# Designs tried in a protein design chat: VH-VL binders against N-acetylmuramate alpha-1-phosphate uridylyltransferase (murU). Part 9

Target 1, 242 residues: N-acetylmuramate alpha-1-phosphate uridylyltransferase (murU), of Caulobacter vibrioides (q9a2m1)
Amino acid sequence: MSQAPKIAMVLAAGLGTRMRPLTNDRPKALVEVAGKALIDHMLDRLVAASVETAVVNVHYFADLVEAHLRAREAKGLAPRIVISDERVQALETGGGIKHALALLGEGPVFVANIDSIWIEHAGAAVDAVAAAWDPERMDVCLMLASTTESLGFHDTGDVFLSADGLVRFKDAGEIAPLVYVGVHICKPEITADGPDGPFSLLPLWKRLAADGRVCGVAPEGLWMHVGDPQAKLAAEARLAEA

## First folded at step 18 (VH-VL; from q1 with heavy chain N54E)

Design v4
Fold by OpenDDE, fold request of step 20:
Structure v4 (fold): chain C 242 residues (1-242), chain A 119 residues (1-119), chain B 106 residues (1-106)
Amino acid sequence: as target 1 above (242 residues)
Amino acid sequence: EVQLVQSGAEVKKPGESLRISCKGSGYTFTEYYMHWVRQAPGQGLEWMGGINPESGGTGYNQKFKGRVTISADKSISTAYLQWSSLKASDTAMYYCARDWGSREYFDYWGQGTLVTVSS
Amino acid sequence: AIQLTQSPSSLSASVGDRVTITCSATSYVQYMHWYLQKPGQSPQLLIYDASNRATGVPDRFSGSGSGTDFTLKISRVEAEDVGVYYCQQYHSYPLTFGQGTKVEIK
């Protein structure tokens, strides 16, 4: 078993357009859910999984994000923050990781979207991903959730998961039982051959999956996508019930 | 340049079989899903189904499932839509449309194939 | 199936006018897209994921919204913008389109 990554890429560079009007004067990362900023929800989860460093990409309201993170550090809160500056151009998921390769180092890293909040039912979900990670067997390990145990995600699902942990992406028009919920472990160098501009990880994942190099885990819990005001309210309601 | 070129117009009678084609060029054919969308005369757009050209995996709108077959020949970068038995109600313009499978929007469309079914 | 209802079904505008088209869904939609079908042509992508302009789409086009309510706006309509506009959802199968909004120029 390989050790869990100590570094995470936290993707916070999105415009958060769907979160309007809440993002008219702030980045999505700083929208509060149940009194805590979205980015802090994720950082707290990563810290709980013993992540020591978070590389955070910034774009929309970059200065506010950076200031918030520096204030967090000043309070003595982990993790250590490293800014990946995307003020010139948002680079999406793949482009963001590629841009931050020098900051991320040579080992495996967590990658986390800030718009995922979840309630855990059986242990720490991030730890489950770490426990499943095997760099000899896989290049990517996805955190997955059942479409019936998630809110705000598309009902079509994304992937199938075999008994031995292999991920298969759904075909066109096919319904899959599992969705990617915005957290994974990867070898960040898989992005090195991508274009220099913005690009999604999905085409890369599909190629890797075809080679049997994408695995996943579906821990028990309720995952909520917080991509718009309605989803935010729904998430808050569920958190209040927990 | 990405192009989707569809086969020519068809005039058929009810009960006849038909296969129309859509050839992709200017991109790696197997890396993008292909969908079929129909438009009856004077009507809106209706999604029929799609295919992963690499795997051959398909999905259908239940409305059309069992009546149409979507297939692909990746060796010639071509997707197909076929009927075993046409109905008059199948009269429509049929479009192939490309999607890379992330958020399933159609960034490129064929020019359309008009299928007319009448007795 | 998720039904999409556009409003209005048709409109006539003068060149330079602001045009607003709405699309309402019967249930939550994570992804909404917009297309334009010009007369005698195939549909073409205008907006993807609610607010992103497709390549080559002029900045006079904009999209907004989330959840069940989405909007397409043309800040200054031009003669070349004539056609039928469609919203399309990707949240559940089957993929569905709005009934269309016909835009004409006076």
Scores: ipSAE 0.888, ipTM 0.940, lowest interface PAE 0.5, mean pLDDT 96
Fold by OpenDDE, look of step 18:
Order: structure tokens, then C-alpha cells, then sequence
Structure v4 (fold): chain C 242 residues (1-242), chain A 119 residues (1-119), chain B 106 residues (1-106)
């Protein structure tokens, strides 16, 4: 079994427009849920999974994000922070990784959004992804959750997961039982041939999936999407009950 | 330039079969999903279903399931909507619409095909 | 099915006026989109994901909202903005549209 990645790409360059008015004066990464910034929720999970370095892309309120992260380091908190500067243009998920390839290195990396919070029921979810990772059989390993057991995600789902761990993306108008919850392991070089500028990982994933190179794992737990103020409140309420 | 070009207007009688088409150009046809949206005279928009042209996989609004068939021929970048037996209530403008990404908004639309079903 | 109710159903504005259209959903919606259907034309995408302007859409159009309540605003309506506006949800199947808001110019 392959070792868990020691480096992560943390996607924090989004505008967070749906989080308005909370993002009128701050980036989504710094919106607090249960007294902790969204980016810190994710960083803490990554550190718990023994990630040593986080590459963080910045765009909207980039200076605030950097200041926050530097303050975090000053307090002696892991991981080491490396900034991927996207102030000129937000590059979306695929473009962001491609832009940061030199920073990420050649090994597998974690890729993490900051808009999911979860309660774990059977061990660390990030560790489950790492445990499932096999660079010989896959290029991407997605963290997935049940649509019926998650909060704030679309009910249509995203993918099916076979018994042997292969991911199939749903067809148009098809309902899938699982949703991508914003964390995965990948070979970052898969983005190298993407277009210049912003692009989504989704078309790339679909192509890779067709080749049997996308796998996934659905750990037990409660995943909550924090994409708007209502979802934020719902997440906080559930966390308070835990 | 992305374009969706639909087949011409149809005048049919109840009970007749019909297939209308939507040809995509200016993009990789198999990388985007195609949907059909109906608009009855003087009414709003109603989603009928969609297809993944690459796999041929389809999904339907239950309201139309069993009455219509969505298909595609990726070799000629064309999507189809067909009826085995038309009803008067099928009289409407029918649009094909391209689905961008996984969030199923329609960034490009065909010009529409008017289908009139009357005795 | 998630029902979307737009308000108002119709409005008449003068060129330069501010126009506001709301869309209310019967339940939580993760993604909301907006379209304009000009007279005699096909619908065209205006806003995706609640607040993102589609390519070529003038900045006088803006979208906001989340959860069950969404808003489309035209800061300075122009004659070319006449038509029927529709909200559309992607959260659950079937995909659904609002009933439409007809915008006319005085």
C-alpha cells in the first residue's frame, strides 16, 4: 500500500458569492463555523492525517487569507503553508492545481475544498482515502458521501461506486447515491495538459473514470456542505449536538 | 462557435409517431450532456429529460417517461426526441439545451422545434 | 418536485429603472440559475449558480440568494431586456423552472 501524501492543495481562491453577505468583507476561507474558520477546519483534518505542507491558492481577499495563515504558523500550528498566488485570475479547481504544480511536487497530493465539514463515526475520513489510494490502479481517489445521509448537497448525487472501488459519474437526469465531498488524492500532473487559464477537474475526472482510473471511498460519517449562510447555520446546529 | 440546430416544424395528427433532432457543433459533442425542454403555447418551461451522448445514458422527468425517448448519435453529433404516439397535448415548442458541467444549467439552446398535433 | 415561485409574475418598467425578480423554492436548493427568453427567441442563460453572470451578460444583471430565496436584479433596465425571466433549480429531479416573470418596457 502506498503512503499517504504529505502535501495538500487547499483550494481557497473561490469568491464564495453564495456565502454573501458573510463574504462581503472576507473570503469564504475565513468564514467561521462553530468558532473556527473553514480553512482551519480543513487544515486541522489534514494535519491529523499527517500532512506536512499545505499549498493554498489565494484570490478573493488574498491578503487576508495569507495573513490568517501566517498567523497560524506563528502560533506554531502545522502544516507548513505555501501560497499559490492567483490574484491575477481565479483558475478554478483544475487550473489551480496546474498553476501550483511546481509547488506540489511530483508525488500524490491531497486536494481539499474548504466548503465541507463532517462528523466522523468510524475513524478519520481522510485516512480512509489514504488507505484506499493505489497509484498503480488509479490516478484519482475521491472522498464520497451518501446523498441521503449528508446535508447541503444536491439530492441527485454525482457518482456510483462499484464494489471494487471504481467510480462512475452519473448520466444526465440520473440519480446517483454518492456525492463528492471536496477531498481527494490525485497525481497532480494529470492537470498538466489542461488548458491555460481556469478549468474544472470534472471533465478530466470523467475522462479518467472512463479509463477506470478514478476510484473512491465512502467513509462513515455526516458530511455537511457549507456553501451558504443557511447551510452554515445548519452545520453549526449539528456540530453543537455532537 | 457553439451551435445547436434543431429540425423544422412538424404538423402531426394524434397517434402518429415523430422524431425531432438537435445537431451540436463547435464543441466536443460527447463531453456535454443534452437535455430537452418543452414549452406549451403560452406556458413556461418544462424539463423533459437528458442524455449523455457518450454513454447513451438517459434520465427522464417522470411526467414524460414511457411516452418519449431521448437518444443520440454521437457520430453525427445529433440528439433526438421521439414519440411513438403523439397526443394533442404534445403541441409545444421543444428546445434542446446543452448542459455545462455537473450543475445542470443550460448554456446553449437550440432554436426550438414547433410540434403541432391536431385532428 | 421542487416548486419555484417567481414574484412578480409580470412587471412594467421604464428604461433606466431598477428591476427585482424573486424566486422562492419549496425546499433547499443548492444551485439556482436564471434565464431570459426574449420575444420569439429561445431561452438564454443569464446567471448560473445564483450569482455568476454567463458569458456576454451585461453587468447590469446580478443574482443573489441561497437556500430557498433567490433574486435577480437589473440595475438599469434597457429595451432589449424585454422578455420572460425564469429561475431554474438543480438540486433534485425533475429539474424545474419558475413560472416566469414577464418584463415589459413602458
Amino acid sequence: as target 1 above (242 residues)
Amino acid sequence: EVQLVQSGAEVKKPGESLRISCKGSGYTFTEYYMHWVRQAPGQGLEWMGGINPESGGTGYNQKFKGRVTISADKSISTAYLQWSSLKASDTAMYYCARDWGSREYFDYWGQGTLVTVSS
Amino acid sequence: AIQLTQSPSSLSASVGDRVTITCSATSYVQYMHWYLQKPGQSPQLLIYDASNRATGVPDRFSGSGSGTDFTLKISRVEAEDVGVYYCQQYHSYPLTFGQGTKVEIK
Scores: ipSAE 0.859, ipTM 0.927, lowest interface PAE 0.5, mean pLDDT 96
Fold by OpenDDE, fold request of step 20:
Structure v4 (fold): chain C 242 residues (1-242), chain A 119 residues (1-119), chain B 106 residues (1-106)
Amino acid sequence: as target 1 above (242 residues)
Amino acid sequence: EVQLVQSGAEVKKPGESLRISCKGSGYTFTEYYMHWVRQAPGQGLEWMGGINPESGGTGYNQKFKGRVTISADKSISTAYLQWSSLKASDTAMYYCARDWGSREYFDYWGQGTLVTVSS
Amino acid sequence: AIQLTQSPSSLSASVGDRVTITCSATSYVQYMHWYLQKPGQSPQLLIYDASNRATGVPDRFSGSGSGTDFTLKISRVEAEDVGVYYCQQYHSYPLTFGQGTKVEIK
């Protein structure tokens, strides 16, 4: 069995425009949900999965993000923080990983959005992804959730998951039962041949999926996308009930 | 330069069959989903359905399901919309529109095909 | 189906005026997009994902909003901005458009 990655790419470079007015004076990563910054929610989950290093890309209010992370380290909290500086230009998901390749190293990495919060029902979700990871079989392993058992995600879903763990992306106009919830394991070098500048992982995933190299896992739990103030309130309400 | 070029205007009678086309160029045809959007005279935009040109997988607005067929020939980078039996109510401008398949916004549109169905 | 209602349905502005168009959804929408259909032309993408300007779109256009309420603004309307504006949601099928907002110049 392959070991879980010890390094994570944490995507915190987004503008968070839909989170306005909460992001008028701060980045989305520092918006608090239930008294904790979004980025800290994710970092805590990654640390619980034994991640030792987090590479964090920064753009919008980059200095605030960096200061927050340095303060976190000063408190003695894991993981070790490495800044991937995107102040010049936001590079999106694929571009961000490509830009950070030297920082991420040569092994598989976690990739985590900061706008996903969840309540676990049957063990650690991140560990489930790690347990499913097989570098011989796959290049990407997606954390997935049911569209009917999640909040704040589009109802169309993203993907189907076969019994053997293969991911198929939905066709146009097709409804899929599962959504990507912002965490995955990948071989970061898959981004190496992408264009210079910003680009999304999705086209790359679709190509890999066609080759049978994208797998996924759908752990039990309640996933909540926190992309706007309404979603934030909904997430806080659910967390309060837990 | 990305271009979507649609077939010419059609004048048909109720009950007739029709297939209109949309040819994509300037990009990899199979990497983008293609959708069809209808606009009745003087009306707004209405999504009809879409296709993954690579797999051939399709999805439809339930309103049109069973009445129209969306298809594609990726060898010639062409998408199709076809009717087996036209109705007068099918009179409209028909647009093909490309999306990334991520958040399904349409970044490129064909010039439109006017279909007129009348007795 | 998610219904989108735009306000106003039509407006007349002078060159240089500020124009505001709203789009209200019957339920939560994760992704909202905006299009402009100029007279006699095909629709063209203006804004994707609520606030991102499409390539080539002037900075006088801006989008905002989330949840059920979205807004398109033109800071200084120009003659070339005449046409019908549409919001479009990607959250559930079928994809739906607003009824359109016709913008004319006085």
Scores: ipSAE 0.888, ipTM 0.940, lowest interface PAE 0.5, mean pLDDT 96
Fold by ESMFold2, look of step 18:
Structure v4 (fold): chain C 242 residues (1-242), chain A 119 residues (1-119), chain B 106 residues (1-106)
Amino acid sequence: as target 1 above (242 residues)
Amino acid sequence: EVQLVQSGAEVKKPGESLRISCKGSGYTFTEYYMHWVRQAPGQGLEWMGGINPESGGTGYNQKFKGRVTISADKSISTAYLQWSSLKASDTAMYYCARDWGSREYFDYWGQGTLVTVSS
Amino acid sequence: AIQLTQSPSSLSASVGDRVTITCSATSYVQYMHWYLQKPGQSPQLLIYDASNRATGVPDRFSGSGSGTDFTLKISRVEAEDVGVYYCQQYHSYPLTFGQGTKVEIK
């Protein structure tokens, strides 16, 4: 019986080049959907799941991200903010977590992208991931969505999910029913043996999945990847319909 | 240095079988997907399908499904493309191409195998 | 299947010219990539995910765009840039390529 993580790593260091021109003068994390910055959408979801501290990596327009987050704190809004500074070199997902290990403390953490927006159909999706977390059974637990209930993601999917909740990554050219939607729980020390520079989590996830250490849940809802200006407009339209 | 080395050019008649190969070196073969792409004479590029060498799992462009077989032998870091019965329309250059497994782009390509099928 | 249409189908440029190639998709594409096939050679990756230069690709190559409309630019073309340029989508299987843009250097 595991407790929900109180710490989240929030991945805000990306260049956001596909979001241009909206990212010519701001980082992607500060692009607004329905009047609210992408990072604030995600932070609010994490706070609703009782996250107390967000470790936020920064690189592109890092000073703007910091200023925004300090203004959020000044309004009395949770969570507490700790900055993981990547101004010198962007480190990608795995490298970013490894770089932040001392800041993340002991125990499992949420890891969240800033560019997923969703509408929940039954209960809180982040809570569903936490409810499934069991560190004796898994090193990673992914939040997943059906490809038919997601927008802005490729329609080929990423993974299959067994009846027991085990993840299998699709093979080359294979269509899978579920896509990773940008939130997971992991033991951050899985990154410790990675390279000192930039690296992706994906190869590590595939190795762990082969050992039966990656699980996932697929809460019902509509997930929207806000990866470009067209996707932003589509997400706003769907939020207005809800 | 990453290299994909393909088997040599083939001249065949319609109805004959053929297997061509692509050997990867300079990287861990099972960590990357391998794809086959064809280019008919004077034409553009056409994706045929791919394989995960670790699992042996494959996916095909429906146009070629049932007409070719993609396979791999991970013990010798080699992928294969195989026809049981060639047609004249199979005359083309065939490339193998490596896929990181994220975003489905091809970062390294073999030198190509020219297959000529004529009566 | 998602069809990709490149424009122009061919062009002739002088060394130092700016070259622009477009790729239009029949529907939304999450990922678009670009390749160059030099004469007598296999294709080589230039740009992945619309705008990221592959290892060893010079700064004169840039990519942009999203959704259904994507662009490859060569800011100052060089003699070795001759060949056929292809866009390739990943959003749906089958993976598809544009019909190609032949670039000749005069």
Scores: ipSAE 0.786, ipTM 0.905, lowest interface PAE 1.2, mean pLDDT 93

Design v4
Fold by ESMFold2, fold request of step 20:
Structure v4 (fold): chain C 242 residues (1-242), chain A 119 residues (1-119), chain B 106 residues (1-106)
Amino acid sequence: as target 1 above (242 residues)
Amino acid sequence: EVQLVQSGAEVKKPGESLRISCKGSGYTFTEYYMHWVRQAPGQGLEWMGGINPESGGTGYNQKFKGRVTISADKSISTAYLQWSSLKASDTAMYYCARDWGSREYFDYWGQGTLVTVSS
Amino acid sequence: AIQLTQSPSSLSASVGDRVTITCSATSYVQYMHWYLQKPGQSPQLLIYDASNRATGVPDRFSGSGSGTDFTLKISRVEAEDVGVYYCQQYHSYPLTFGQGTKVEIK
């Protein structure tokens, strides 16, 4: 039996405004890269890591996201899909996880954005995050990438990683070598005391990091943030080379 | 109500030292970064650097590194910008600006401190 | 450093006009923000991350764009919208601002 989470929260509720005009008639999750929707790229990575259930939040074009996921089920594709409905109000990442707590349970879960695509150089990146997970040592484990081996992420980075895998968030004006690439494991109950409604995970992560409860791994590969139409074309070009 | 209140205008001579201040209120001072932005007379905005008041960690625009020091005293919720030796070219309006630490935008600004350096 | 060029450098508008300001970066920018500095005042945040209005900013202000090209629009300008508008990037340090667009209301 593995400690790896069997449940993932998949974040598909964003407006995708930087992706316009591609998101004028569809949510960002359904924008295609190399013929496959962004959400399907991520779901396939999670299935490869033995995820059995994806809790997917929805807001912008929610009916289209649901219809797409229903069509995926009709093809017999894993994982099982559960919808976390945010049609009334977009909740941001912290609010979204809190809203979905009953669907996620109290055990650890993956949390994944839909807008990162990557090429692996040594083993599966999602498995590397799971292998590092230790609930006695950490409440959050981040998937990280080098800023110099990534496309579409800011050059200033987000974090430093100690030899023991502890995360330190960069200070104001500081350059850090690693960026968060949109996949992590957490204990979802860390959001329980947050406000009802929208809130960001970042202040919570910083408090947890001060207590030594945030860890991360930086598996080798090439990470591509698909945040706009130019980034989509760049990612497609890079995938064609791989 | 979030407020950033800066120290008053200064008239100085070249070679003099100076420290100006920015006091934050209405929020938890150590949970946000503080930055300094310069505006020379009749000119645009120029980022100088910032500080994490919790850790004391700083980062500088290379143009100003070694010419100014950014510091903070978290016990009194105050950030500082200081020069050991002013130059006439330091004449400008100086703003402090708050950054919540993501995507690096400035949601609240101080009223500005005019520093005039002339011989 | 990433340079930001705004267009136009200045403009004069009547109340009710639509105003469009552009900001072009010398290289790819992940995050772009917009500020208004009213005469005699500090800058104030209008738009963050290209399109999100800051608290209290009226919906006549909108932002769009990505990559190297960004736009701020005022759908129907009001007398209180006078001042200098600045874009600001976060992708690389140093953080940089555009040179400013002065908006006068007649």
Scores: ipSAE 0.763, ipTM 0.897, lowest interface PAE 1.2, mean pLDDT 93
Fold by ESMFold2, fold request of step 20:
Structure v4 (fold): chain C 242 residues (1-242), chain A 119 residues (1-119), chain B 106 residues (1-106)
Amino acid sequence: as target 1 above (242 residues)
Amino acid sequence: EVQLVQSGAEVKKPGESLRISCKGSGYTFTEYYMHWVRQAPGQGLEWMGGINPESGGTGYNQKFKGRVTISADKSISTAYLQWSSLKASDTAMYYCARDWGSREYFDYWGQGTLVTVSS
Amino acid sequence: AIQLTQSPSSLSASVGDRVTITCSATSYVQYMHWYLQKPGQSPQLLIYDASNRATGVPDRFSGSGSGTDFTLKISRVEAEDVGVYYCQQYHSYPLTFGQGTKVEIK
């Protein structure tokens, strides 16, 4: 599609504290699942969706992340890598995107965490998000999964999805059927008016959703949040089974 | 300076109604969820439910659903916990607690409202 | 509902002692938090998401763990650390707390 992003923001700046002790001497992005670093799992998914450039933010063990990504480039592997340097201060999701605005260029981008692994049951999940993207109707499009087809995520969910694809975030104590699984498309300029320091996308998403500007899709598959060592082992077991 | 200020102690008889309040200040009230947590005398903490003050949407621990009503008036930054008919077993300290809306941890707590229900 | 069991239920420590409190869940928990309720006070947040210290919490407090087993440590207790410590999960509703660990300072 002419509106499918060719640029992705890859969020690799997190401290990974729940992954300890595996993250005592390395960033979470370089923790391996089934012999492959988490960041490489996600980069391969983005390349399969025709992403040409990944802007990767770095903070915790930033030199190790950069060295890994340069080694990947040295092998001739796509995508092109651009580093968004957050060594001075971790900026969270919203702050990270704002900091990287000049690197992200014009137009919509993918935004991807590095800690979701999934098995696809019907087509490429990242492509489904791109197929749903319509900048006239939305500022954000979330990749979602059923809580009953997910491992390692809280079972209370995050959102409801209307018949026409609009997102409503759950209220306090409410159970929602869908969880955000770490990939979305957005207009990165939605972060421009945020503070220069760290801030989360979540309050911004809630405001945009109230205006009908947040949509989502729930492609078929099995999603695994690799947030801690037990979740890593569970994900490896499910991948070996597949 | 975030503050949650609760209404004063209450002494009631079984069967009476009651509404207690929690007023938030020092932050944007509608950007955070508000929860109610119960602590019976000499006992631990028990989550009762919460509210999104922006939407008015609520969620309850099933143990308390139908026994209490949680509400909010965002124009005065105040959340409420309400009983239509108190029981002696409702004797407890009741806390309001603020939730950022992510990972559901309670970063600020009210001072508590002691509710005593006895004949 | 996810049950959280803390160990020990109570302890008595001298100033300067190391204190370790555990919280075990009956099933996998994505998020675990810790609170201290000092005598006569409201609970206060100590640790969120297993290991992050809340604002103003001294670095003698640390948290660790994941999945079903979580730990709170006080490297050198001080007199002001007296009270009841609670863990709290977010994975499933209802939100639940551990039964508490009472820490007395000699």
Scores: ipSAE 0.773, ipTM 0.896, lowest interface PAE 1.1, mean pLDDT 93

